VH-VL binders against NAD kinase (nadK). Designs and how they scored, part 58

Target 1, 268 residues: NAD kinase (nadK), of Syntrophomonas wolfei subsp. wolfei (q0aze0)
Amino acid sequence: MKIILVNNRFKENTEKKAQEIAGQLSALNVEVIIDNGLDEPYAGTVDFIMVLGGDGTMLRAARRYGQRAIPVLGVNMGTVGFLSNIEINELAEYLPLILREEYSLEARMMLEVAVFQQQSLLTRVFCLNELLLRSNSPRMLSFALEISGQKLEPYRGDGLIVSTTTGSTAYSLSAGGPIADPQLDAFIVTPVASHIINKRPLVVSPEREISLHLLEEREAIIGIDGQIKMDFGAENRVLIKRAPHPLLMVNLKAKPFFTSIDRSLQRQ

## First folded at step 19 (VH-VL)

Design UU10 (from RR11 with heavy chain D56E, light chain V100L)
Fold by OpenDDE, look of step 19:
Formats: sequence, C-alpha cells, structure tokens
Structure UU10 (fold): chain C 268 residues (1-268), chain A 121 residues (1-121), chain B 113 residues (1-113)
Amino acid sequence: as target 1 above (268 residues)
Amino acid sequence: QVQLQQWGAGLLKPSETLSLTCAVYGGSFSGYYWSWIRQPPGKGLEWIGQIYHEGETNYNPSLKSRVTISVETSKNQFSLKLSSVTAADTAVYYCAREGLKHWTPYGMDVWGRGTLVTVSS
Amino acid sequence: DIEMTQSPDSLAVSLGERATINCRSSQSVLYRSYNKNYLAWYQQNPGQPPKLLIYWASTRESGVPDRFSGSGSGTDFTLTISSLQAEDVAVYYCQQYYTLPRTFGQGTKVEIK
C-alpha cells in the first residue's frame, strides 16, 4: 500500500504529525509520500490520501490529486471545518480500517475550470469549492454570464461565485448563497454585491456549462478556493464544467451534515 | 508511453479531398487537444487546427474554409479532411498531442510519424 | 496572428562550441498569472517529426541533455547549445502556444562547421 500524507508546510504541527504518521506507516510496511505543498504533486500511483489539517489543506489536496480517483481522508487537526471526517486523535483507532480498506466513499463533485486566451487554452484547474471572479479595483465589473449557450443579462457588480454544493458553505455562503446538501451535484452561482439589488443566486444543473468573460477593458481576478489567484482581462474567457471525476472522500465516521453545519455556523 | 499512429492516402489529384486519421495508443485521449500540422518539402511547419476530445475545434484561418477536423472518442481517433487540394497542399502531415503539465499546456509533446501527401495531376 | 521570427536562418558551429538561436514573437507570449512564457523549442531531424526540446521558454523536456537551454521572456527568446555535438545537427523551431493559431518560426538549420 502507498499513501500520500498531505499537510501544510506553514503549520509546523501538521508537518510534525505527518512525519510521525509516516514513521508509523513505514513500520507497517506502508510506503508513504509526504506532500506539504512545496513540491509538485506526486506523479506516481497511490492507494490512499490522508489530509492532515483543515479545510484549506483539503482543498489543496483536492486540486492536486482529486482527479485521480483516489480515496481522500480528511483528518482534522483542531480547526473548524466541513471537510474533515475524523480527528487526529482518532487516527490510531481507524488506521486498521484504512489499511484493510474498510471504509465507505462519498463522491463530491468538483469544478473543472478552464481559462482561455481568446480560444487558446491557458490552463485548467479542478477545484472542490468555487471559482470567484472579482474586480481588481473599487469599481464594479461588467461581465457576461452564459449558461449552456443561454446568455443572461450583463452582470454588474463586484463579482461572481460559481460553487459546488461542497463549496456552498464556504465563500458562497458569505456572499448570500444557499446552503446545499453535499449529496447533491449542482452549480451554485452567487452574485457578489450585484448592482441589481434583487439578483438571486442560481442553482444550476451539473450537466450545464458556465462561461464568463468581461464586457470591458479592465482587469479582474479569478480566485480558486481562496488559494489560487489569476489575472483575468478582456482577452480571457473562463469555462466552468463539472469535473469528469468527483473527489472520493473517505467516510470512516458518520457526520450529520445539517446538525454539524448548524453548530459550526453558531461558532463563527 | 503515448504513441500516435496516422494513416491515409498519400497521393491525390487536384480538387480531391485529403483524408487522414490519427489514432492514440498507450494513453488517455480525454482531456487533450489534438492538432494537425503540416510541412511542405524543405519548408517550415504550419499549424492546421486542433480538436478537443469533446469535439471543440479550432482552425487556422488560412485554411478554415477547407479544413474539417473530427473526433471519434470511442476509438481514440481524430481525423483531418482538407477539401479542394492543390499542389500547394503537398506536404508531410503530422498529428500531434498538445501536452499538459499539471493541466497547463506546455507544447506538442507527442507526434505521429507523419504522412506525405502529394498532390499531382 | 503572432508572427514568430528566428535568427539566423542557418548556423554553422564547430564541435564543442556554443550555438545560439534567437526567436522573436510579434507580441508577448507571457502568461503573467503563471509567469510562464508559452514558448516551445523543437528539434527536427531529417525524415522525422519535430521533437519537443524546451517548453515554457526555459524548461527542458525529459531526456533532453543539459547542454540545451532556453532563455528569454515576453517577445525575445534564445535557444542555446552550450557545446555542440554531432547529434545536434538539425533544424530547430520556436513555437508559441499562447494564442491561436499556433505559429512556428521559420526554422534554423544548425550544421557543423
């Protein structure tokens, strides 16, 4: 068995724990790769991914490995979040189950984000939570939203969020988006400070495609999961689709989503 | 490793339609743009067009009116048709993959061996 | 279209000596967000397809000898062979993949002096 441990190099406690766990797994004849984000994603085949940290670490792991159809376990290390399944102090208890591959999987839809220079592909990014388009200045953006070839009225505002149902409890929520059941596959399109006061979020079928481009010669920013930043100008277009592969999240312990979110929201 | 095999008629008369097919082996067809490039004898390279595995096409404007690129995903194949050929279309035609590094294009990393197409009366 | 212009058209260099090929694009091929130039170099031997040599202006493709290096940014690029070997005799092409259509330089023939 080969396992990737994903941690955050900027959080020393996660690094230390990754080393400890790596030692334990090695003693059990498990091959371990530690990914703290410093290097490129491991290109070899692996059987399991263990994410040590919070939601941010999970998002990074999802972007790096989510398209490889590998089970991903979130192990929370004392942070408040939605993407971890067990606590770090529970790992020892569940480790035998992991090694025996006795766990269930929950498929979470991811976004496929393609950024173009006109019609030329610049890059693709797969992400678990959301794409954000926002102004790079105090002025509002004017941009076009197209859904499966249907051109909506031009948007004016600070920006727009396209989120998965998983991401519904992230930035989209802060922007006034609905909370979505993570068992659903859907896009959530949430305006950010729209010029139209009553502009409502859209819940869009995962079978559709979403396209964005600016209607003015201005610079904007694309944000991915709050961690990646890209410049976005008049010559650029972004196409958002459902990723071809979902993130396979490991369920070792039952977590009731709605009670958990209610509790988490009260803490914030 | 990924390999491209291409085939088609190598001798055409003027006004006929060039037809080439490229098959992908040893790797994923999905997720990539696949291109056709040609090279007249003793000359440089000219990009003809590309197709995404989902069928989206982009053509060189210089050839757009005569070019059709198609895909057959079930066979991991994509094809080139060039209508109304003339002597100017005599060239070695290559199929190529536009490679990705971490989902970012980095160049044409895999090429077919090329097919010489000669247009002669 | 982005026009790619190489210089020189042909280059004769002694074995073991440095070979330098220049490539200029009519507009920038720098993707600022990633700080990557969408510029590739290819090596083509007679009767063979082009082979990817350098990508993102300065990164060697796997298996490419260290004597090959790419440099430059924006619109001006250079391919350098630090010590020319016999097997390096070929035609070299620069190519931009920043916009469509894809465009190549006219090629530079490298020969042994």
Scores: ipSAE 0.917, ipTM 0.967, lowest interface PAE 0.4, mean pLDDT 95
Fold by ESMFold2, last read:
Structure UU10 (fold): chain C 268 residues (1-268), chain A 121 residues (1-121), chain B 113 residues (1-113)
Amino acid sequence: as target 1 above (268 residues)
Amino acid sequence: QVQLQQWGAGLLKPSETLSLTCAVYGGSFSGYYWSWIRQPPGKGLEWIGQIYHEGETNYNPSLKSRVTISVETSKNQFSLKLSSVTAADTAVYYCAREGLKHWTPYGMDVWGRGTLVTVSS
Amino acid sequence: DIEMTQSPDSLAVSLGERATINCRSSQSVLYRSYNKNYLAWYQQNPGQPPKLLIYWASTRESGVPDRFSGSGSGTDFTLTISSLQAEDVAVYYCQQYYTLPRTFGQGTKVEIK
């Protein structure tokens, strides 16, 4: 059995803990690859991914490994987020179940984001929460949104969020989008500071293809899960689809979404 | 390891249609653009066009009126048709994968062996 | 279209000496967000398909000897063979993959002097 341990190298305690857990797993004849963000993603085959940290570390793991269809367990080491399943002090209790593969999986839709120079592919990225298109200056953007070839009336404002249901509690929520059940597959399209009065958030079938491009020359960026930033100009377009594979999140401990979200929002 | 095998008729008369097929083995067909490139004997390389696994095509404008690239995803194959050939179309034709590292293009990383197509007068 | 121009067309170099091939694109092939030039170098032996040597202008493909190196950015690129070996006799092509159509340089034939 081979496992990737994902941690955040900028948090010294998580690095120590990752080394301790790696030693523990090695003593049980488990091969361990540590991904602390310094190196390229491990390219070989693995059976399981364990994420040590909060939602940000999980987002990086999802981006790096989510399309491999490998179980991913979130292990919280401090501030509880939306994407962890167990606490670090519970790991020893659940470790036998992990090693025997006695757990359930929850599929979470991911976005496939393709960025083009005209018709030439520049890159693909996958994300768990959202793509953000935003202005990179005080000036508003004028941009076009197309959904499965249907061109909507132009948008004008600070930008647009295209979110998964998992991402509905992240930036999309702050921009006025709805909270969505993460068990649903959907896009949530949320305008950011729109100057066009009738632009409302949209909930869109996951079978649709969403395309964005600028209608005038402006400095803009594409943000991915709040962690990747790409310049975006008038010669670019971005195409957004449901990713081929969902993130397979490990469930060892029941975490009721609706009571959890209610409690988390009260503390904001 | 991904390998490309290509086949098709190697001798054509003027005005006929060139038809080549490329099959993909040992790797994923999905997620990639697949290209055709040609090379006249003793000359350089010319990109003909590409197809995405879902069927989207892009063609070199110099050939666009005569080129059709198609995909048969159930067989992991893509094909090239070039209509109304002349002696100027005599070349070695290659299929190639437009490679990705961490989902970012990095060049054509896998090539077929090439098929010499000769157009006689 | 981005035109790719190589120089020289042909190059004769003594064994063990340096071979230098230049490639110029008519427009920048730098994807600024990733700080990567979408520029590749290929080696083609007679009767064989091209083989990828260098990608993103300066990164060697696996299995390519250390004597091959790529440099440059934006519009001006160089392939260097630091110590020419007999097996390096081939035609070399640069190619951009930043825009469509994909375009290749005209090729540089490298020979032993």
Scores: ipSAE 0.784, ipTM 0.912, lowest interface PAE 1.2, mean pLDDT 91
Fold by OpenDDE, fold request of step 20:
Structure UU10 (fold): chain C 268 residues (1-268), chain A 121 residues (1-121), chain B 113 residues (1-113)
Amino acid sequence: as target 1 above (268 residues)
Amino acid sequence: QVQLQQWGAGLLKPSETLSLTCAVYGGSFSGYYWSWIRQPPGKGLEWIGQIYHEGETNYNPSLKSRVTISVETSKNQFSLKLSSVTAADTAVYYCAREGLKHWTPYGMDVWGRGTLVTVSS
Amino acid sequence: DIEMTQSPDSLAVSLGERATINCRSSQSVLYRSYNKNYLAWYQQNPGQPPKLLIYWASTRESGVPDRFSGSGSGTDFTLTISSLQAEDVAVYYCQQYYTLPRTFGQGTKVEIK
């Protein structure tokens, strides 16, 4: 068995823990790779991904390795979030199960985001939560939204979020999007401060494709999972589809989603 | 390693239709753009067009009216048709993969061996 | 279309000496978000297809000798062979893959002096 540990290079405690865990796993004759902010994703094959940190670390790991169809376990390092399954102090207890592959998997839909320059592909990004199109100025954006070839009325507002159901409890939630069951595959299209009063979010089939482009000669930004920032201009297009592979999240411990989100909302 | 094999008729008369096929071996067909490029004898390279594995096509405007690129995903093949050929279309035709590094294009990293197509009356 | 212009058209260099090929694009091929130039260099031997040599302007493709290097940004690029070898005799092409249509330079023939 070969395991890659993904931690947060900016959090020393996660790095230290990764080293410690690596030592423990090595003692058990498990090959370990540590991704402590590698310049590039590890190119070799691995059998299991262990994410040490919070939701942010999970999102990065998902973007880097999620398309490999490998089990991904979130191990929380003391942060509040929705994407970790067990706590770091529980790892020792569950380690035997991990090594014996005695766990269940939950498939989470990811986004495939393709960015184009005049029909030329610039890059693809796979992400777990959302794509954000946002104005880079105090002025509203004007952009075109197309769903499965259906052109909607021109959109004006601060921006737009296209999220997975997993991402429904992230930025989409703050923007007024619905809370979605993470076991459901769907796009959630959430307006960000639309000029149309009470513009409603859309729940869209994962079989559809979503296209965005600006209708004005100005610069905007694309945000991915709140971590990656990309410039987005009039000559750019973005196409959003369901990723061909879901993220396979490891379920070692029961974590009831609806009670958790209810508790979280009560705290605000 | 990924390899491309291409085939088709190498001798045509004016006004006929050029037809070439490229097959992909040793790697994934899905996720890539696949291009056709031609090179007249002793001259440079000209991009003809590309096709995504899902069927989306883009053509060089200079050839768009005469070019059709298609894909047969079940066979990991894509094809080129160029109608109304003239002597100016005499060239070595290459199929190529537009490679990806971390899902970002970085160039045409795999090429077919090329097919000489001669248009002569 | 982005026009690609190479210079010189032909270059004769002694064995072991430096060969320098320039390529200019009519507009920038820099993807600012990634800070990557969508510029590639190809080597083509007679009777063979082009071979990818350099990508993103300055990164060597796997298996390419260290004597090959690419530099430049925006619109001006350079391919350098630090010490020309006999097997380096070929035609070299630059290519932009930033926009469509894809476009190539006219090629530079490198020969031994």
Scores: ipSAE 0.925, ipTM 0.971, lowest interface PAE 0.4, mean pLDDT 95

Design UU10 (from RR11 with heavy chain D56E, light chain V100L)
Fold by ESMFold2, fold request of step 20:
Structure UU10 (fold): chain C 268 residues (1-268), chain A 121 residues (1-121), chain B 113 residues (1-113)
Amino acid sequence: as target 1 above (268 residues)
Amino acid sequence: QVQLQQWGAGLLKPSETLSLTCAVYGGSFSGYYWSWIRQPPGKGLEWIGQIYHEGETNYNPSLKSRVTISVETSKNQFSLKLSSVTAADTAVYYCAREGLKHWTPYGMDVWGRGTLVTVSS
Amino acid sequence: DIEMTQSPDSLAVSLGERATINCRSSQSVLYRSYNKNYLAWYQQNPGQPPKLLIYWASTRESGVPDRFSGSGSGTDFTLTISSLQAEDVAVYYCQQYYTLPRTFGQGTKVEIK
């Protein structure tokens, strides 16, 4: 059995704990790869991914490994969030189940984001929460949104968020979007400081394709899960689809979504 | 390792339609753009166009009115048609994969062996 | 279209000596967000398809000998063969993949002097 441990190297407690857990797993003849964010993602075959940390660490793991359809367990290290399943002090209790592969999986929709220079692909990125298009200057944007070839009236404002239901409790919420049940598959399209009053958030079928481009020369950026930033200009276009594979989140311990919303949002 | 095998008629008369097919073996067809490139004897390389595995096409503007690229995903194949050929279309035609590393383009990393197509004068 | 211009058209170099090929694009091929130049170098031996040597301007493809190196950024690029070997006699092409259409340099024929 081969496991990736994903941690945040900038927090000493998580780095030390990752080494301790790696030692425990090695003693049980489990091969362990530590991904602390410094190196390229491990390219070989693995059976399981353990994320030590909060939602940000899970977002990086999802971006790196989510399309491999490998079970991913979120282990909370004291920072309450929406994406952890168990606490670090419970790991020993659940470790036998992990090793025997006795757990259930919850699928979480991901976005596939393709960025183009006109028609030429520049990069493809996968994300769990959202894509943000926003102005990178004092001036507002004028931009076009297409949904499955249907061209909406132009948008004017600071930007737009296209999120998953998992991302509904992240930036989309702060911009006025709804909280969505993460068991649903959908896009949530939330304007950011729209100049056009009748531009309301949209909930869109996951089978749709969403396209964005600027209508005027302006400095803008594309943000991915609040962690990746790409410049975006009038010659660029972005295409957003449901990713081929959802993130497969391991469920060992019941974590009631609706009763935990207030606690999780206080840490946001 | 990914390999490309290409085939099609190598001798044409003026005004006929060039038709070539490229099959993909030993790797994923999905997730990539697939290109056709040509090289007249003793001359340089000209990109003809590309197709995404789902069917989106992009063509060189110099050839756009005469070129059609299509895909048959169930067979891991893509094809080139070039209509109304003349002697100027005599070339070796290659299929190639637009490669990706970390989901980012890095050039054409796999090429077919080439097919010489001669258009009689 | 981004025009790619190579110099020289032909180059004769003694075995073991350095060969240098220049490539200039009419527009920048740098994707600034990733700090990567979308520029590749290919080697084409007689009767064979092109073979990828260098990608992102300076990174060697797997299996390419260390004597091949690429440098440059934006619009000016160089392929260097530090110690020419007999098997390096070929035509070399630069190619941009930043925009469509994809465009190649006209080629540089490298020969043994």
Scores: ipSAE 0.772, ipTM 0.909, lowest interface PAE 1.2, mean pLDDT 91
Fold by ESMFold2, fold request of step 20:
Formats: C-alpha cells, structure tokens, sequence
Structure UU10 (fold): chain C 268 residues (1-268), chain A 121 residues (1-121), chain B 113 residues (1-113)
C-alpha cells in the first residue's frame, strides 16, 4: 500500500506530524510519499491521500491529485473547516479502518478551468472551490459571460465568481451567493460588487460550459481556489466546465453538513 | 509510450481532396489538442490546424477555407481533409500531439512518421 | 500571426566546437503569469519527423543530451550545442505555441566543418 501525505511546509507542526505518521506507517510496511508543496506532484501510482491541515491544504491536494480518482482524507490540525473529516487526535482510532479500506467515499464536483490567449490554450487548472475573475485596479470591469454559447447581457463591476457547491461556503458566500448542499452538482455564478443591480447569483447545470472574457482593456486577474493567480487581459478568455473526475473524499466520521454550518462559518 | 500512426493516399490530381488519418496508440486521446503540420520537400514546417478531442477546431488562416479536421474519438483517430489541392500542396504531412506537462502546453511532443502527398501537374 | 525568424540559415561547426542558433519572434511568447516562454526547439534528421529538444525555451526534454541548452526570453531565444557531435548534424527549428496559428522558424541546417 502506498499513500501520499500532503502537508504545508510553512506550518512546523504539520511537517513534524507528517514525518511521525510516515514513520508509523512505514513500520506497518506502508510506503509513504510526503508532499509538502515544494516538489512536483508525485506521479506514481498511489492508493490513498491523507491531507494534514485545513481547507487550504485540502484545496492544494485537490488541485494536484483530484483528477486521479484517489481517495482523499482530510485530517484537521487545528482550525475547523469544511473539508476535514477527522481530527489529528482521532487518527490512531481510525487508522485500522483506513488500512482495511473500511470507509465510504463522498464525490465532490471539481471545476476544469482552461485559460486561452484568444483560441490558444495557455493552461488548464482544476479546482475544488472556485474561479474568481476580479479587477486588479480601482476601475471596474466590463465583461461577457456566456453559458453554453448563450450570451448574457454584459456585466459591469469588480468581477465574478464561478464556484462548485463545495465552494459555496467560500468566497462565493462573502459575495452574496447561496450556501449549497455539497452533494449537489452545480455551478454557482456570483457577481462581485456588480454595478448592474439585476445581476443576481445563478445556479447552473453542471453540464453547461461557462465562458468569460473582457469587453474592454482592463487589468484583471483569474484566481483559483484563492491560491493561484493569473493575469487576465482583453486578449484572454477562460472556459469553465465540470472536471472529468470529482474529488473522492473519504468519510470515516459522520459530519452532518447542515448541523455544522453555523459553527464552521463562525470560526472562519 | 504514446505513438501516432498515419495513413492516406499519397498521389493526387489537382482539384482533388487530400485525406489523411492519424491513430493514437499507447496513451490517452482525451485532454489533448491534435495537430496537422506539413513540410514541402526541402522546405520548412507549416502548421495546418488542430482539433481538441471534443471536436473544437482551429485552422491556419492561410488554409482555413480548404481545411477540415475531424475526430473519431471512439477509435482514437483524427483526420485531415484539404480540398482543391494544387502542386503547391505537395508536402510531407505530419500529425502531432500538442503536449501537456502539468496541464500546461510545452510543444509538440509526439509526431507521426509523415506521409508524402504529391499533387501531379 | 507571430513570425519566427531563425539565424543563420546554415551553420558549419567543427566537431567539439560550439554551435549557436538564434530565433526571434515578432511578438512576445512569454506567459508572464507562469513565467514560461511558450517556445520549443526541434531537431529534424533527414527523412524523419521533428523531435522535441527544448521546451519552455530552456527546459531539456527527456533523453536529450546535456550539450543541448536553450536560453532567452520574450522575443529572443538561443539554442546552443556546447560540443558538436557527429549525430547532431540535422536541421533545427524553433516554434512558438503561445498563440495560433502555431509558427515555426525557417530552420537552421547544422553541419560538421
């Protein structure tokens, strides 16, 4: 059995704990690859991914490994979030179940984001929470949103968020979007400080394709899960689709989404 | 390892339609752009166009009115048609993959062996 | 269109000596957000398809000997063969993949003097 331990290099406690856990697993003849975010993603075959940290570390793991259809377990190391299943002090209790593969999986929709220079692909990025298009200057943006080739009236404002239902409790919520049940597959399209009052959040079928481009030259950025930033100009266009594979989140401990909403949001 | 095998008729008369097919082996067809490139004997390389596995196409403006690129995803194949050929279309035609590393383009990393197409006078 | 201009058209170099090929694009091929130049170098032997040598201007493809290196950014690029070997006799092309259409340089024939 081979697993990846994902941690955050800049958090001393997670690095120490990852090494400790790796040692314990190696003693059980489990091969462990540590991914602290500095090296390239591990390319070899693995059976399981364990994420030590909060939602940010999970977002990086999802971006790196989410399209490989590998079970991913979130292990919380402190701050309560939406993407952890167990606490670090509970790991010993659940480790036998992990090794025997006695757990369920929850599929979480991901976004496939393709950025173009006109029609030329510049990159693809996969993300769990959201894409943000936002002004990178004091000036508002004028931009076009197309959904499956259907052109909406132009947007004017600070930007737009296209999120998954998992991302509904992240930046989309702060921008006025709804909280969505993460078991649903959908896009949530949330304007950011829209100058046009009639532009309300949209909930869109996961089978749609969403396209964005600027209507005039402005300084803008594309943000991915709040962690990747790309410059975005008038010659660029972004296409957003449901990713081919969902993130497969391991469920060992029952954590009802709706009864935990207030506590999780209060701690953010 | 990913390999490309191409075939099609190598001798044409003026005004006929060039038709070539490229098959993909040993790797994923999905997730990539697939290109056609040509090289007249003793000359340089000219990009003809590309197609995404889902069917989106982009063509060199110099050839756009005469070019059709298509996919047959169930067979891991893509094809080139170039209509109304003349002697100027005599070239070696290559298929190639637009490669990706960490989902980012890095050039044409896999090429077919080439097919010489000669257009008679 | 981004026009790619190579120089020289032909280059004769003694075995073990340095060969230098220049490539200039009419527009920048730098994707600034990733700090990557979308420029590749290919080697083509007679009767063979092109073979990718260098990508992102300076990164060597797997299996390419250390004597091949790429440098430059934006619009000006260089392929260097630090110590020419007999098997390096070929035509070399630069190619941009930043925008469409994809465009190649005219080629540089490298020969042993």
Amino acid sequence: as target 1 above (268 residues)
Amino acid sequence: QVQLQQWGAGLLKPSETLSLTCAVYGGSFSGYYWSWIRQPPGKGLEWIGQIYHEGETNYNPSLKSRVTISVETSKNQFSLKLSSVTAADTAVYYCAREGLKHWTPYGMDVWGRGTLVTVSS
Amino acid sequence: DIEMTQSPDSLAVSLGERATINCRSSQSVLYRSYNKNYLAWYQQNPGQPPKLLIYWASTRESGVPDRFSGSGSGTDFTLTISSLQAEDVAVYYCQQYYTLPRTFGQGTKVEIK
Scores: ipSAE 0.782, ipTM 0.912, lowest interface PAE 1.2, mean pLDDT 91
Fold by OpenDDE, last read:
Structure UU10 (fold): chain C 268 residues (1-268), chain A 121 residues (1-121), chain B 113 residues (1-113)
Amino acid sequence: as target 1 above (268 residues)
Amino acid sequence: QVQLQQWGAGLLKPSETLSLTCAVYGGSFSGYYWSWIRQPPGKGLEWIGQIYHEGETNYNPSLKSRVTISVETSKNQFSLKLSSVTAADTAVYYCAREGLKHWTPYGMDVWGRGTLVTVSS
Amino acid sequence: DIEMTQSPDSLAVSLGERATINCRSSQSVLYRSYNKNYLAWYQQNPGQPPKLLIYWASTRESGVPDRFSGSGSGTDFTLTISSLQAEDVAVYYCQQYYTLPRTFGQGTKVEIK
């Protein structure tokens, strides 16, 4: 068995724990790769990914490995979040199950974000939570939103979030988006400070495609999961689709989403 | 290792339609743009157009009115049609993959061997 | 369209000597977000398709000898062969893949002096 331990090099405690766990796994004849984000993602085949830390680390792991159909376990290390399944102090208890592959998987839809220069593809990014389009200045943006070829009225505001249902409890929530069942596949399109008072979020079928472009000669930014920043100008287009492969999240411990949502949100 | 095999008629008369097909072996057809490029004898390279595996096409404006690129995903093939050919369309035609590194384009990394198409009366 | 212009059109270099080819784009091909230039260099031998040598202006494709290097950013790029070998006799093309249509330089023929 080969396992990737994903941690955050900027969190010393996760680094130490990764080393410790690596030692334990090695003693059990498990091959371990530690990914603290410093290097490129491990290109070889692996059987399991263990994410040590919080939601941010999980998001990074998802972007790095989510398209490889590898089970991903979130191990919380004292943070508040929605993407961890077990606590670090529970790892010893569940480790035998992991090694025996006695766990269930929950598929979580990811976004496929394609950025274009005019009609030329610049890059594709897969992400678990959301794409954010926002102004790079105190001024509102004007941008076009198209859903499956249907052109909506021009948007004016600070920005727009296109989120998965997983991401509904992330930035979209702060922007007034609905809380969505993670077992549901859908896009959530949440305005960020729209000039239209009480502009309502949209829940969009995962079968549709969402296109964004600016309607003015200004510079904006695209944010991915709150971690990646890209420039976005008048010559750029964004196409958002459901990723062809979902993230396979490991369920070792029952963690009812709706019964824990209030507790989690109150701690934020 | 990804390989492209291409075939089609190499001799045409003026006003006929050029038809070439490119087949992809040893790799994924999905997720890539696939391009056609031509090179007249002793001259440089001209991009004709591209097609995404889902069927989206982009053509060189210089040839757009005469070019049709199509895809048959079930066979991992894409094709080029160029109508109303003239002597000016005489060239070696290449199919190529627009490669991706970490889902970012980095160039045409796989090429077919090329097909010489001669237009002569 | 982004016009690609190479210089020189032809270059004769002695074996073991440095060969330098320049390429200029009429517009920047730098994707600032990634700090990557969408510029590639190709080598073409007679009767063969072009072969990708350098991508993102300065990264060697797998299997390409170390004597090949790419440099530059924005609109000005250079392909360098540090020590010309007999097998390096070919036509070299730069290409931008930043916008559509894709465009190539006119090519530079490298020969042995």
Scores: ipSAE 0.918, ipTM 0.970, lowest interface PAE 0.4, mean pLDDT 95

